VH-VL binders against Mucin-5B (MUC5B). Designs and how they scored, part 8

Target 1, 171 residues: Mucin-5B (MUC5B), of Gallus gallus (Chicken) (q98ui9r863to1033)
Amino acid sequence: GTCTVYGNGHYMSFDGEKFDFLGDCDYILAQDFCPNNMDAGTFRIVIQNNACGKSLSICSLKITLIFESSEIRLLEGRIQEIATDPGAEKNYKVDLRGGYIVIETTQGMSFMWDQKTTVVVHVTPSFQGKVCGLCGDFDGRSRNDFTTRGQSVEMSIQEFGNSWKITSTCS
Short names: E, the ipSAE of ESMFold2; O, the ipSAE of OpenDDE; V2, 0.75 times the mean of E and O plus 0.25 times the DockQ between their complexes.

## First folded at step 1 (VH-VL)

Design u03 (framework fv_unasnemab; at its last look DockQ between E and O 0.03; V2 from the best seeds 0.00; counts 0 for: pae E 10.3 > 2, placed apart)
Fold by ESMFold2-Fast, scan of step 1:
Structure u03 (fold): chain C 171 residues (1-171), chain A 121 residues (1-121), chain B 107 residues (1-107)
Amino acid sequence: as target 1 above (171 residues)
Amino acid sequence: EVQLVESGGGLVQPGRSLRLSCTASGFTFGDYAMDWVRQAPGKGLEWVAEIRSEAYGGTTYYAESVKGRFTISRDDSKSIVYLQMNSLRTEDTALYYCTRGWEYDYAMDYWGKGTTVTVSS
Amino acid sequence: DIQMTQSPSSVSASVGDRVTITCRASQSISDYLNWYQQKPGKAPKLLIYYASSLQSGVPSRFSGSGSGTDFTLTISSLQPEDFASYFCQQSYSYPYTFGGGTKVEME
């Protein structure tokens, strides 16, 4: 499935549910360190939107991708790769294609960023039911995409979004 | 009120081990990275180690000077971060601060009072 | 490792003075630079994060600027409680590294 973040806090989940959310914290966009896959988790993607001055519009998108032996930081159109275990093999490749930075893992997750505000996350069908975060749980049913961190299904987008926030990051 | 309380410092001979602890209160401990920063007498600050929150993989990072000798770990159920220091050297003599680290902006916003480690024969 | 060069090592100033402290990174660190204040006998205190963001509770006379390799901390009107040491710190890559510090002393 495909999850998309675009222009000013617009989201489309892995199951095709569209919603708008603009928070002031870092949020787990997508990960596979979820119930039913905790011991076999391979990635976490964290996203933060920053407002511009007096406007509620977004100025910049900050993204961090976390893998077992590496961390990738994306900010202001640039990429930084950090080896958290320099002796370990990388499980991903980085390419630049058609204006996008593309990061593909060997486990079937792809991440694309236009170096601005558009993010696309693709996961293979093998991830069905194994992912969680703002992108939803990829179970083929859109009504449960608003599943909170505590496994409760919420209809309020504000409550759903806030359940995936990382509180230390709130501005 | 955020509090960080370090303990476990003392006088130790070269080659020995010491474990520092830092007990945190007043915030959701599991949401933050935790760092150790040291300051030798009359000198500047030197970052030692960081452990990320579980949301960021619980990964650990070390200054090159301590890599292979020091281990940072955390117990989120007790709100404690540890620094296990092995094969201590005289140049490890310093005041050791426990700090709360932000995910993403990577700032250290609260610091404990520090615990003194003296490595001398 | 990224080297942080801080200048001056010390500055003598009077209350009401404008004080500027500079910090240079050996390579680009984007805006991932923090400034800390350390008063004699005390733990450091965060003043500025992400190059220019003022930490909650810090007086507005403190400001940070710069990006990439060159950064400045400014104290617009020095107060008696501002006599302290100041340290910059890059958080762009591990290991995190600090500048050597600047001591702001009474004239």
Scores: ipSAE 0.022, ipTM 0.652, lowest interface PAE 7.6, mean pLDDT 84
Fold by OpenDDE, look of step 2:
Structure u03 (fold): chain C 171 residues (1-171), chain A 121 residues (1-121), chain B 107 residues (1-107)
Amino acid sequence: as target 1 above (171 residues)
Amino acid sequence: EVQLVESGGGLVQPGRSLRLSCTASGFTFGDYAMDWVRQAPGKGLEWVAEIRSEAYGGTTYYAESVKGRFTISRDDSKSIVYLQMNSLRTEDTALYYCTRGWEYDYAMDYWGKGTTVTVSS
Amino acid sequence: DIQMTQSPSSVSASVGDRVTITCRASQSISDYLNWYQQKPGKAPKLLIYYASSLQSGVPSRFSGSGSGTDFTLTISSLQPEDFASYFCQQSYSYPYTFGGGTKVEME
């Protein structure tokens, strides 16, 4: 499944559902730390979207990737890797390909960012039904992609999006 | 031991140019971003410019006060970072420090002793 | 640009005193905040990075705390060699910006 963030707040879920969402907080874009997979989670992607200009827009996009033993922070093209468990081996690799920052995990998650407004998250079929966040649950059903953190399906994009805020208040 | 040694400072008139150099040793130079930070006499610190490592595109960043006038560059084969300063102004008068910034560390962990630039008519 | 407001500008203290310096960012910078020490006639020295991580070789009497907009540098027990100027710096976004500095002087 492939989830795409593009332009100024445009989303396409793992199951192909499109929606627009523009928030000023930190949101869970995609993770596998979900109710049905809490003990086996391997990644979490947090994204902060800022309003982009119209012409040659430069967005201050902040992205954080959280793994079991490390954290990667992306901001304005800068890459920061932080070991959260010094004794553990990395389960990912970082590469620069054609202007994209590419991060690939051994568990089958791939992250790409053009260092502007385009983010692509790809997960192998083994993640079906095991992911959650703004990108949906990757269960092959686009109708339930707007599932909130509280496990309810919402038709309001704002309520859906806000449910995936990292904190109740924006900082 | 990590060492950073600045050179090229001096006294110049407004509108003139000056080129600063920083020679690095004691570490793998090409793996690090390099910065220039200046300090006017009796004043605080002001970030001037940064150049990223080649692995991260060698991208450059500048303070607004020096954009269009200053150019930061590097020669990894010589472990040197440069600051070309054109159209110098009296407010550019300062001690200029060369600093090291690891690409995965957002801090400037090593500083040179600095080189003095004085712009005066 | 992100403005860094540092306070106080100066503080008089004695050996053994607890010294606290504050830095406030005009917007959230997460934990992308560094602290530097500068002694007269010397280059700055990194003390704290990531808001609270102690740089190698720095005495444990130095500590940093905070996240978002408000940060604090603490010297638990001031030593003679700690009389110096201290600067905070945000590395959240370009351009990098420094606080105005705090001079710790002998009382």
Scores: ipSAE 0.016, ipTM 0.603, lowest interface PAE 9.1, mean pLDDT 90
Fold by ESMFold2, look of step 2:
Structure u03 (fold): chain C 171 residues (1-171), chain A 121 residues (1-121), chain B 107 residues (1-107)
Amino acid sequence: as target 1 above (171 residues)
Amino acid sequence: EVQLVESGGGLVQPGRSLRLSCTASGFTFGDYAMDWVRQAPGKGLEWVAEIRSEAYGGTTYYAESVKGRFTISRDDSKSIVYLQMNSLRTEDTALYYCTRGWEYDYAMDYWGKGTTVTVSS
Amino acid sequence: DIQMTQSPSSVSASVGDRVTITCRASQSISDYLNWYQQKPGKAPKLLIYYASSLQSGVPSRFSGSGSGTDFTLTISSLQPEDFASYFCQQSYSYPYTFGGGTKVEME
């Protein structure tokens, strides 16, 4: 499964759902720290926009990747790696390939960032049903699973996006 | 305006405990890391502890000198950060500042006036 | 831990002097270096972050430079209100650490 953020606020979820969302706060893009995952989580990816110029066509993302024993902070092409459990073996590798920052974990999560607004997150099939966030739950279902005969409940894109806002962030 | 007000300092004997509190106002408390920094009389600054915002898991970090004895915590509903200080030693004597920290390009952009902890027999 | 060595420990200077304060890290910290000013009896105040970015409200006579292991705070023309202690602090890796401080005094 592949989740893509591209351009200014365009998303393609792990399940292929396209949507547009712009917010001014911190949001969980993807994580496996979810109620449906009984194992300890292995990653969390938090994003927010920084200031853009007058045009919304190019924005810089502020990204934090949180792993079990390490944290990686990304801002405007800068990389800061923090060992949160010193001495533990790293379960990830960081590489710089052309204009992209590539971060891959041994658990099967791959992250690519063009240092601007394009992010690609790939997870192996072992993550099916174990992830959540703006990238969706990777459960093989489209949003139409919430449509029922005689009773229709659909979440708007704005409500969906805001459900992943980190509390006490931008209003 | 940003305000950070520390309290809970005092005179205690070695081996005893204190809990410091820092009440924050004038900003969205949950967006920031919160730190404690101390300064012994006539000496420099020493970073003590930090607690990250919920977006970053509320993760805590400690200076080696206090690890295992001090615990930082936060209550975002009350906008308060705490420092529980156990097994106090005379070298913990200092003015303790509460600081607001950025989650990126970390810096401590606002400081309280501090609360004094004196550990003496 | 990353040790921050700050020099000199004190400086005697006159109004109008150019003052430089040096901070050296025991390993590369990229540009993750902050500078703080502390006047007697007061809390520290952030002057410069990310090695060279001037905090809002700080006079332009203050500047920071350096990268990697060697950093400098410069006051281009010392003013009476600049007599204070100055501290560098690395924010590259936990635990964050401060330099020992530099007291800038009137000669």
Scores: ipSAE 0.006, ipTM 0.583, lowest interface PAE 10.3, mean pLDDT 83
ESMFold2 (binder alone), look of step 2: mean pLDDT 94; pTM 0.956

Design u04 (framework fv_unasnemab)
Fold by ESMFold2-Fast, scan of step 1:
Structure u04 (fold): chain C 171 residues (1-171), chain A 122 residues (1-122), chain B 107 residues (1-107)
Amino acid sequence: as target 1 above (171 residues)
Amino acid sequence: EVQLVESGGGLVQPGRSLRLSCTASGFTFGDYAMDWVRQAPGKGLEWVAEIRSKAYGYTTYYAESVKGRFTISRDDSKSIVYLQMNSLRTEDTALYYCTTDYWEYSGYFDYWGKGTTVTVSS
Amino acid sequence: DIQMTQSPSSVSASVGDRVTITCRASQGISSWLNWYQQKPGKAPKLLIYAASSLQSGVPSRFSGSGSGTDFTLTISSLQPEDFASYFCQQANSFPYTFGGGTKVEME
């Protein structure tokens, strides 16, 4: 499945649900560190506001991809690769294709960024039912995409979005 | 107001174990990564360990000097972070600080406790 | 591990002086460098994060600059409360490592 983020808080989940969500915190976009996953987690993607003023508009996106032995930070059109274990082998590769920075893991997750406001996350079928976050749970049923952090299905977009916020990051 | 209160330090013989605790208040503890940083008498700072929040899978990281001997853990229901120290060595003698990682994985420490003293001596 | 080298180890200064402290990383750390102040018997206090961002509540006389391997902390006009030790710390990779410290002493 494919999850897409467009500028101005527009989302399309792994199961194809479209929604709009604007928040002023950092949020879990997609991860496999989830109660529905019996295997060990392999990635986490955090989407972060770099808010300007009090207008509720986003000046830029800050995104962090977290892997077992490394992190990739994306801010203001720039990419930074950080080894959290400098001696370990990388389990991902970074390429530039068609104007996108493309990050692919050996576990079947890929991330594409246009260095602006468009983000695309793709996961292989092996992740079906094993992911969670704003991108949903990839179980082939759109109505389950609004599952909150607490495992409840919430129909309110604001309640759903707020359940994935990292509260320490709110202004 | 954020407060971090360390306890559990003391005088121990080499090879023994000690458990440090840090009780937090004034913030949503479960949403923060927590770290231990130590300082030997008259020396500089040394990062020891980090444990991330539940949102980050409670992942743990250790300095090479303590890996395999120390275990960091947390109890979100009590707002406590622990450092279990096994096979203590004289070079583990230090003031141990509990600190918050401001932005989960940022590695900048915005709040600190006053520290608890660990002396490893025979 | 990434080694952080601070210079000088100590500096004698008077109130009103401009003080600069440098920190060098053994490998590139981009802008992932923090500065802390520590007074005798007290816990460290975060001054600067991400090389140049001033922590809330820290006086504007403190500033940070640099990227890659070479970083500087500047105190533009030293005040009596600024006599302390200062430490840099890299946040680029685990294990996080600190510089050896710089003691700013009254002349």
Scores: ipSAE 0.007, ipTM 0.511, lowest interface PAE 12.7, mean pLDDT 82

Design u05 (framework fv_unasnemab)
Fold by ESMFold2-Fast, scan of step 1:
Structure u05 (fold): chain C 171 residues (1-171), chain A 123 residues (1-123), chain B 107 residues (1-107)
Amino acid sequence: as target 1 above (171 residues)
Amino acid sequence: EVQLVESGGGLVQPGRSLRLSCTASGFTFGDYAMDWVRQAPGKGLEWVAEIRSKAYGGTTYYAESVKGRFTISRDDSKSIVYLQMNSLRTEDTALYYCTREGYYDILTWFDPWGKGTTVTVSS
Amino acid sequence: DIQMTQSPSSVSASVGDRVTITCRASQSISSYLNWYQQKPGKAPKLLIYAASSLQSGVPSRFSGSGSGTDFTLTISSLQPEDFASYFCQQSYDTPWTFGGGTKVEME
């Protein structure tokens, strides 16, 4: 399944549900550190909106990808890679393709960023039912894409979005 | 020899403006992000502003305490980075350092630093 | 913002002593931490980058360790030229933030 973030806080989940959400915190976009897969989690993608000067519009996204033994930080055309366990084997690759930064893992997650506001996350079918975050749970049913961090199905977009915030990063 | 030389500091009254300059030599200026870091008398270091290289979009970043009042800019043809300081406050009183963001692969740090230029804001 | 808490604020030491300075980040910064030395009346000088990488020309008695939120700068055998202030700085995200500093003073 494919999850897309674009423009001024527009989302399309892994199950095809569309919604709009703007927040002031860092948010978990997608991860597999979820209740049905907690001990076998392999990735976490965190996003933060970056405003255009004094404009109220979003100019770009700040993105952090967290893996078992490494982190990748993406900010305004800059790529920072660090091994959190330098002795471990690297499980991803980074490419630049047609203006997009592309990150692919050996576990079947791929990420594309246009260095502005467009993010595309693809996960293989093996992740069905194992992911959570703003991108939804990839269970093949669009009705439950608004599952909160506490695993309640919530139809309020604001409550859904805020359930995936990283509290320490708020204003 | 890599060198940074700050200038433009002085004594100024609250609410007024001042422009700092930092002239770089000994390296390819346009390839580096440049920063301003200040230090109030007897206190610690406070980052003020950053400007990225044009290859990384020439984007600017500011500490919240100066956002909307200070503007960082660069002239790559002259190897100069500027800090335009408007609406100055007494708490802006500090020694202002210009520094280069050194890097290796993805890692960054501040090296070298200039000797600094003193800004005193008082009535 | 990522807040950097540095301790102690000052330490009195003698030549030959082992000095340990600690820096704590308010959130995980992986290994994106730098250490600087500042002598009175002088600009800061880079000692260590990426938590543990010694800058060229810096004596081997200086070492850095840690990752995530807790970091340490160690001077294994203090020399007369090491009496100075020391600052940590996170290079994980803007705004770049420094610790409050540690002044290493003669006992």
Scores: ipSAE 0.000, ipTM 0.475, lowest interface PAE 15.6, mean pLDDT 83

Design u06 (framework fv_unasnemab)
Fold by ESMFold2-Fast, scan of step 1:
Structure u06 (fold): chain C 171 residues (1-171), chain A 123 residues (1-123), chain B 107 residues (1-107)
Amino acid sequence: as target 1 above (171 residues)
Amino acid sequence: EVQLVESGGGLVQPGRSLRLSCTASGFTFSDYAMDWVRQAPGKGLEWVAEIRSKANSYATYYAESVKGRFTISRDDSKSIVYLQMNSLRTEDTALYYCTRVEYYGWDYYMDVWGKGTTVTVSS
Amino acid sequence: DIQMTQSPSSVSASVGDRVTITCRASQSISSYLNWYQQKPGKAPKLLIYDASSLQSGVPSRFSGSGSGTDFTLTISSLQPEDFASYFCQQSYSTPYTFGGGTKVEME
């Protein structure tokens, strides 16, 4: 499955649902630290809109990728890799391809960023029903794409989006 | 004192390979990203490649003009950064500088430069 | 790739003059711009990082300003040792790119 973020807060979930959401916090875009897979989680992708220039218009995304032993921070075309366990070996690779920063894990998740506002996340079929976040739960049923953090299905896009916010990061 | 000394330059024919070395001294080499920057005769500066520190997984980055032909690597035990140049072209003729990368927030800047080593690619 | 355009490509100046060099990015690069000086036959030397931060040991007559796409390097009172080429460089994203350079010449 493929989840895509387009500029100005446009989303397409792993199950093909399209929606628009803008927020002022950090949001979990996709992760596998979800109910029924919490102890076996391998990644978390966090996004935040980045305003630049004299306007408060969004010019790029701030992105954090969190793995078991490392963290990658992406801001304005820059890559910072932080070893959270310096003794452990990494399970991912970073490459530059066709203007995109590409991060691929050995577990079947790949991430692409155009260094601005476009993000593409691919997960292998083995992640069906194991992921959650703004990208949805990838269970083959588009109605579940609006599942909140509490696992209730919400119809409101605003309620759905806000259920994935990291509250301590809000303006 | 902080020093970078490049070596390995010379005259080489098109299509051949050459390896440049840069020996660092006077600082904890393993903590820094290292870059290669070149300058063709009478021209401006062109960034070539970067290799990050072990803390950043030795990530490597290349200018499009050299990607697939050049490989940057390092040996932290010897405080040396290398630039392996394959399939050399006449437009690769330049003075090649080794630089140390320092940072302030998200800004990366080259605060120490060697005096360079000359690479001439001609028939 | 981000294009960096410097103006002027050359400037003729006298000792004591105020010299202004401009650098323009093809897209916003926040404050992630550095300035380097290169004297004939020498390696470049860092003058300014993060658009406006003066490198230690660099004379206070050098200053940088700007953010986004438009940046300026100013030499408030040109000295004989300042006749050199000056280059801006963006570190916003790889590939890092340099401006074409500005040659500050006598007269």
Scores: ipSAE 0.000, ipTM 0.476, lowest interface PAE 16.9, mean pLDDT 83

Design u07 (framework fv_unasnemab)
Fold by ESMFold2-Fast, scan of step 1:
Structure u07 (fold): chain C 171 residues (1-171), chain A 123 residues (1-123), chain B 107 residues (1-107)
Amino acid sequence: as target 1 above (171 residues)
Amino acid sequence: EVQLVESGGGLVQPGRSLRLSCTASGFTFSDHYMDWVRQAPGKGLEWVAEIRSKANSYATYYAESVKGRFTISRDDSKSIVYLQMNSLRTEDTALYYCARDTYEYLWGYFDYWGKGTTVTVSS
Amino acid sequence: DIQMTQSPSSVSASVGDRVTITCRASQSISSYLNWYQQKPGKAPKLLIYAASSLQSGVPSRFSGSGSGTDFTLTISSLQPEDFASYFCQQYYSYPLTFGGGTKVEME
């Protein structure tokens, strides 16, 4: 399944649900450190809006990808790779293709960023039911796409979005 | 080291009020949903109430048996969750546990529990 | 409210036995089910979350399976420390509800 972030806070989840959400914190876009895969989790993708000066418009996204032994920070076309476990074998590759920064893992997650506001996350069918975050849980059921961090299904878009925020990053 | 310490239990007459406290330490309390779960003598577990984190506007949820009588609240600056129990009934007699929802971006299961505080409602 | 029905309410078993406990939800809860172990006089301990995920530090002889309405907790080879009560719990929707419990007793 594919999850897309585009424009001014527009989202399409792995199960095809569309919604709009703007926040001022860091948010978990997608991860596989989720209920039925916690011990075998392999990635976390965190996003933050990067404003155009003092306007409310989003100029780009600031993105952090967290792996077991490495962290990749992306901002305005810059790539910073940080080894959190030096000497460990990398489970990903970084490439620049057609203006996109592309990161592919050996576990079947692909990430593409246009260096501005468009992010595409693709996961293989083996991740069905194993991912969570703003991109949803990829269980093939649209009714569950707005599952909060607390696993509740019935809620508002604002409650959903805020449940995936990293509280320590809010100003 | 995660610790949850309940207090405030005791013997109380029907129709009266009692407030329980649960003091947390060893983790970032403000990031977690907090719950109260009770167990009547010789019986099973019954979920009582939950309060969500600031990220979810401190939303509260209650079991039908206590709705309108019990109020869950929290003080993030002191790392305390409270359960205010009003209009107590004999069937509220139980050991009351404070429980933490899981950490590190996952919620919905109770990974740490306190030892509980006993509430006895009788005349 | 979602009702959780556990079976059996008690089981007598010997060390080395395979023990199976079932939990049935009154409606589909997907995989939003946890299992807890409670020893006499002690607080419950999280054993399995999300129907099948083993909590860190829990022995591999414990396993969970199922989805939708029918769930199973299995202890493949019962040890002396496993004599306890076991509870399932759904977290699909509010109010959160527990099963009635299963007591695993020494035969």
Scores: ipSAE 0.000, ipTM 0.484, lowest interface PAE 13.8, mean pLDDT 83

Design u08 (framework fv_unasnemab)
Fold by ESMFold2-Fast, scan of step 1:
Structure u08 (fold): chain C 171 residues (1-171), chain A 122 residues (1-122), chain B 107 residues (1-107)
Amino acid sequence: as target 1 above (171 residues)
Amino acid sequence: EVQLVESGGGLVQPGRSLRLSCTASGFTFGDYYMDWVRQAPGKGLEWVAEISSEAYGGTTYYAESVKGRFTISRDDSKSIVYLQMNSLRTEDTALYYCTRSYDYWEGAFDIWGKGTTVTVSS
Amino acid sequence: DIQMTQSPSSVSASVGDRVTITCRASQDISSYLNWYQQKPGKAPKLLIYYASSLQSGVPSRFSGSGSGTDFTLTISSLQPEDFASYFCQQSYSYPYTFGGGTKVEME
């Protein structure tokens, strides 16, 4: 499944559901640390909109990728790799290809960022039904992509988006 | 200059397979999402399949009516998109158009080929 | 799947007439609706994308409006070359779905 973020708050979930959402907090884009996943979680991707100076438009994203033993922070031309457990084996690779920063894990998740507003997350079929976040739950049903953090299905895009906010990061 | 040319259509018996090809020219093929849209004789348009650009991993999407039977693929070095059609049914009889998606986000088909006819009959 | 209901199925009109075609989605699709024109024996042509954006090279007499579930394609002053079939298409979610079409015929 592929989830895409583009431009000024445009989203396409793993199940192909498109929606527009703008927020001023950090949001969980995709993760497998989910109640519906019987396996141990392996990744979490957090996004935050970064404004264009004096513009009301979003110029770029601030992105954090969290793995079991490491964290990668991406912001405006900067890639920061942080080993949260320096003794642990690294289970991902970071490459710069065709203008994109590409991060691939051994568990079947790949992430691409154009260093602006476009993010692409790909997960192998083994993740079907095991992910959650703004990208949805990848269960083959577009309706379930609007599942909130509390596992209720919300019809409002704003309620859905805000259910995935990290409250401590809000203004 | 910008052009899509479909080929591979024909008369085929139910249960058999057929592969359609669409050759692109006049644009940077690898940057675009590509789709197949069909039209049964005297009927409306039905979206069949989409494949994302190479930069987005070549991810594929299908209409429920063809899921599990049809496979869309692309060869960016040759600027060709394919539609492999297996287990064909009489209901698959249609003119098959190859289309370019204007913008992946908007899902609008801005360039169409002239189509290739597939007739599934005993 | 998102159902697209298009009306009318056909309309008879004369050159110079204002023609209105409507398209209704079974759920909120925001502005992810596109309009196509198809002449007999030819491939469809994109007219309007993202509900109201005019495709390059398309005459200004064509316009699109609407958001959510209800959308309209308007031809402000019908020309001889406009007698054709028109289709709406949602791109909000997979599978993409088309309306049943509207045939604009000469009176």
Scores: ipSAE 0.006, ipTM 0.511, lowest interface PAE 11.9, mean pLDDT 84

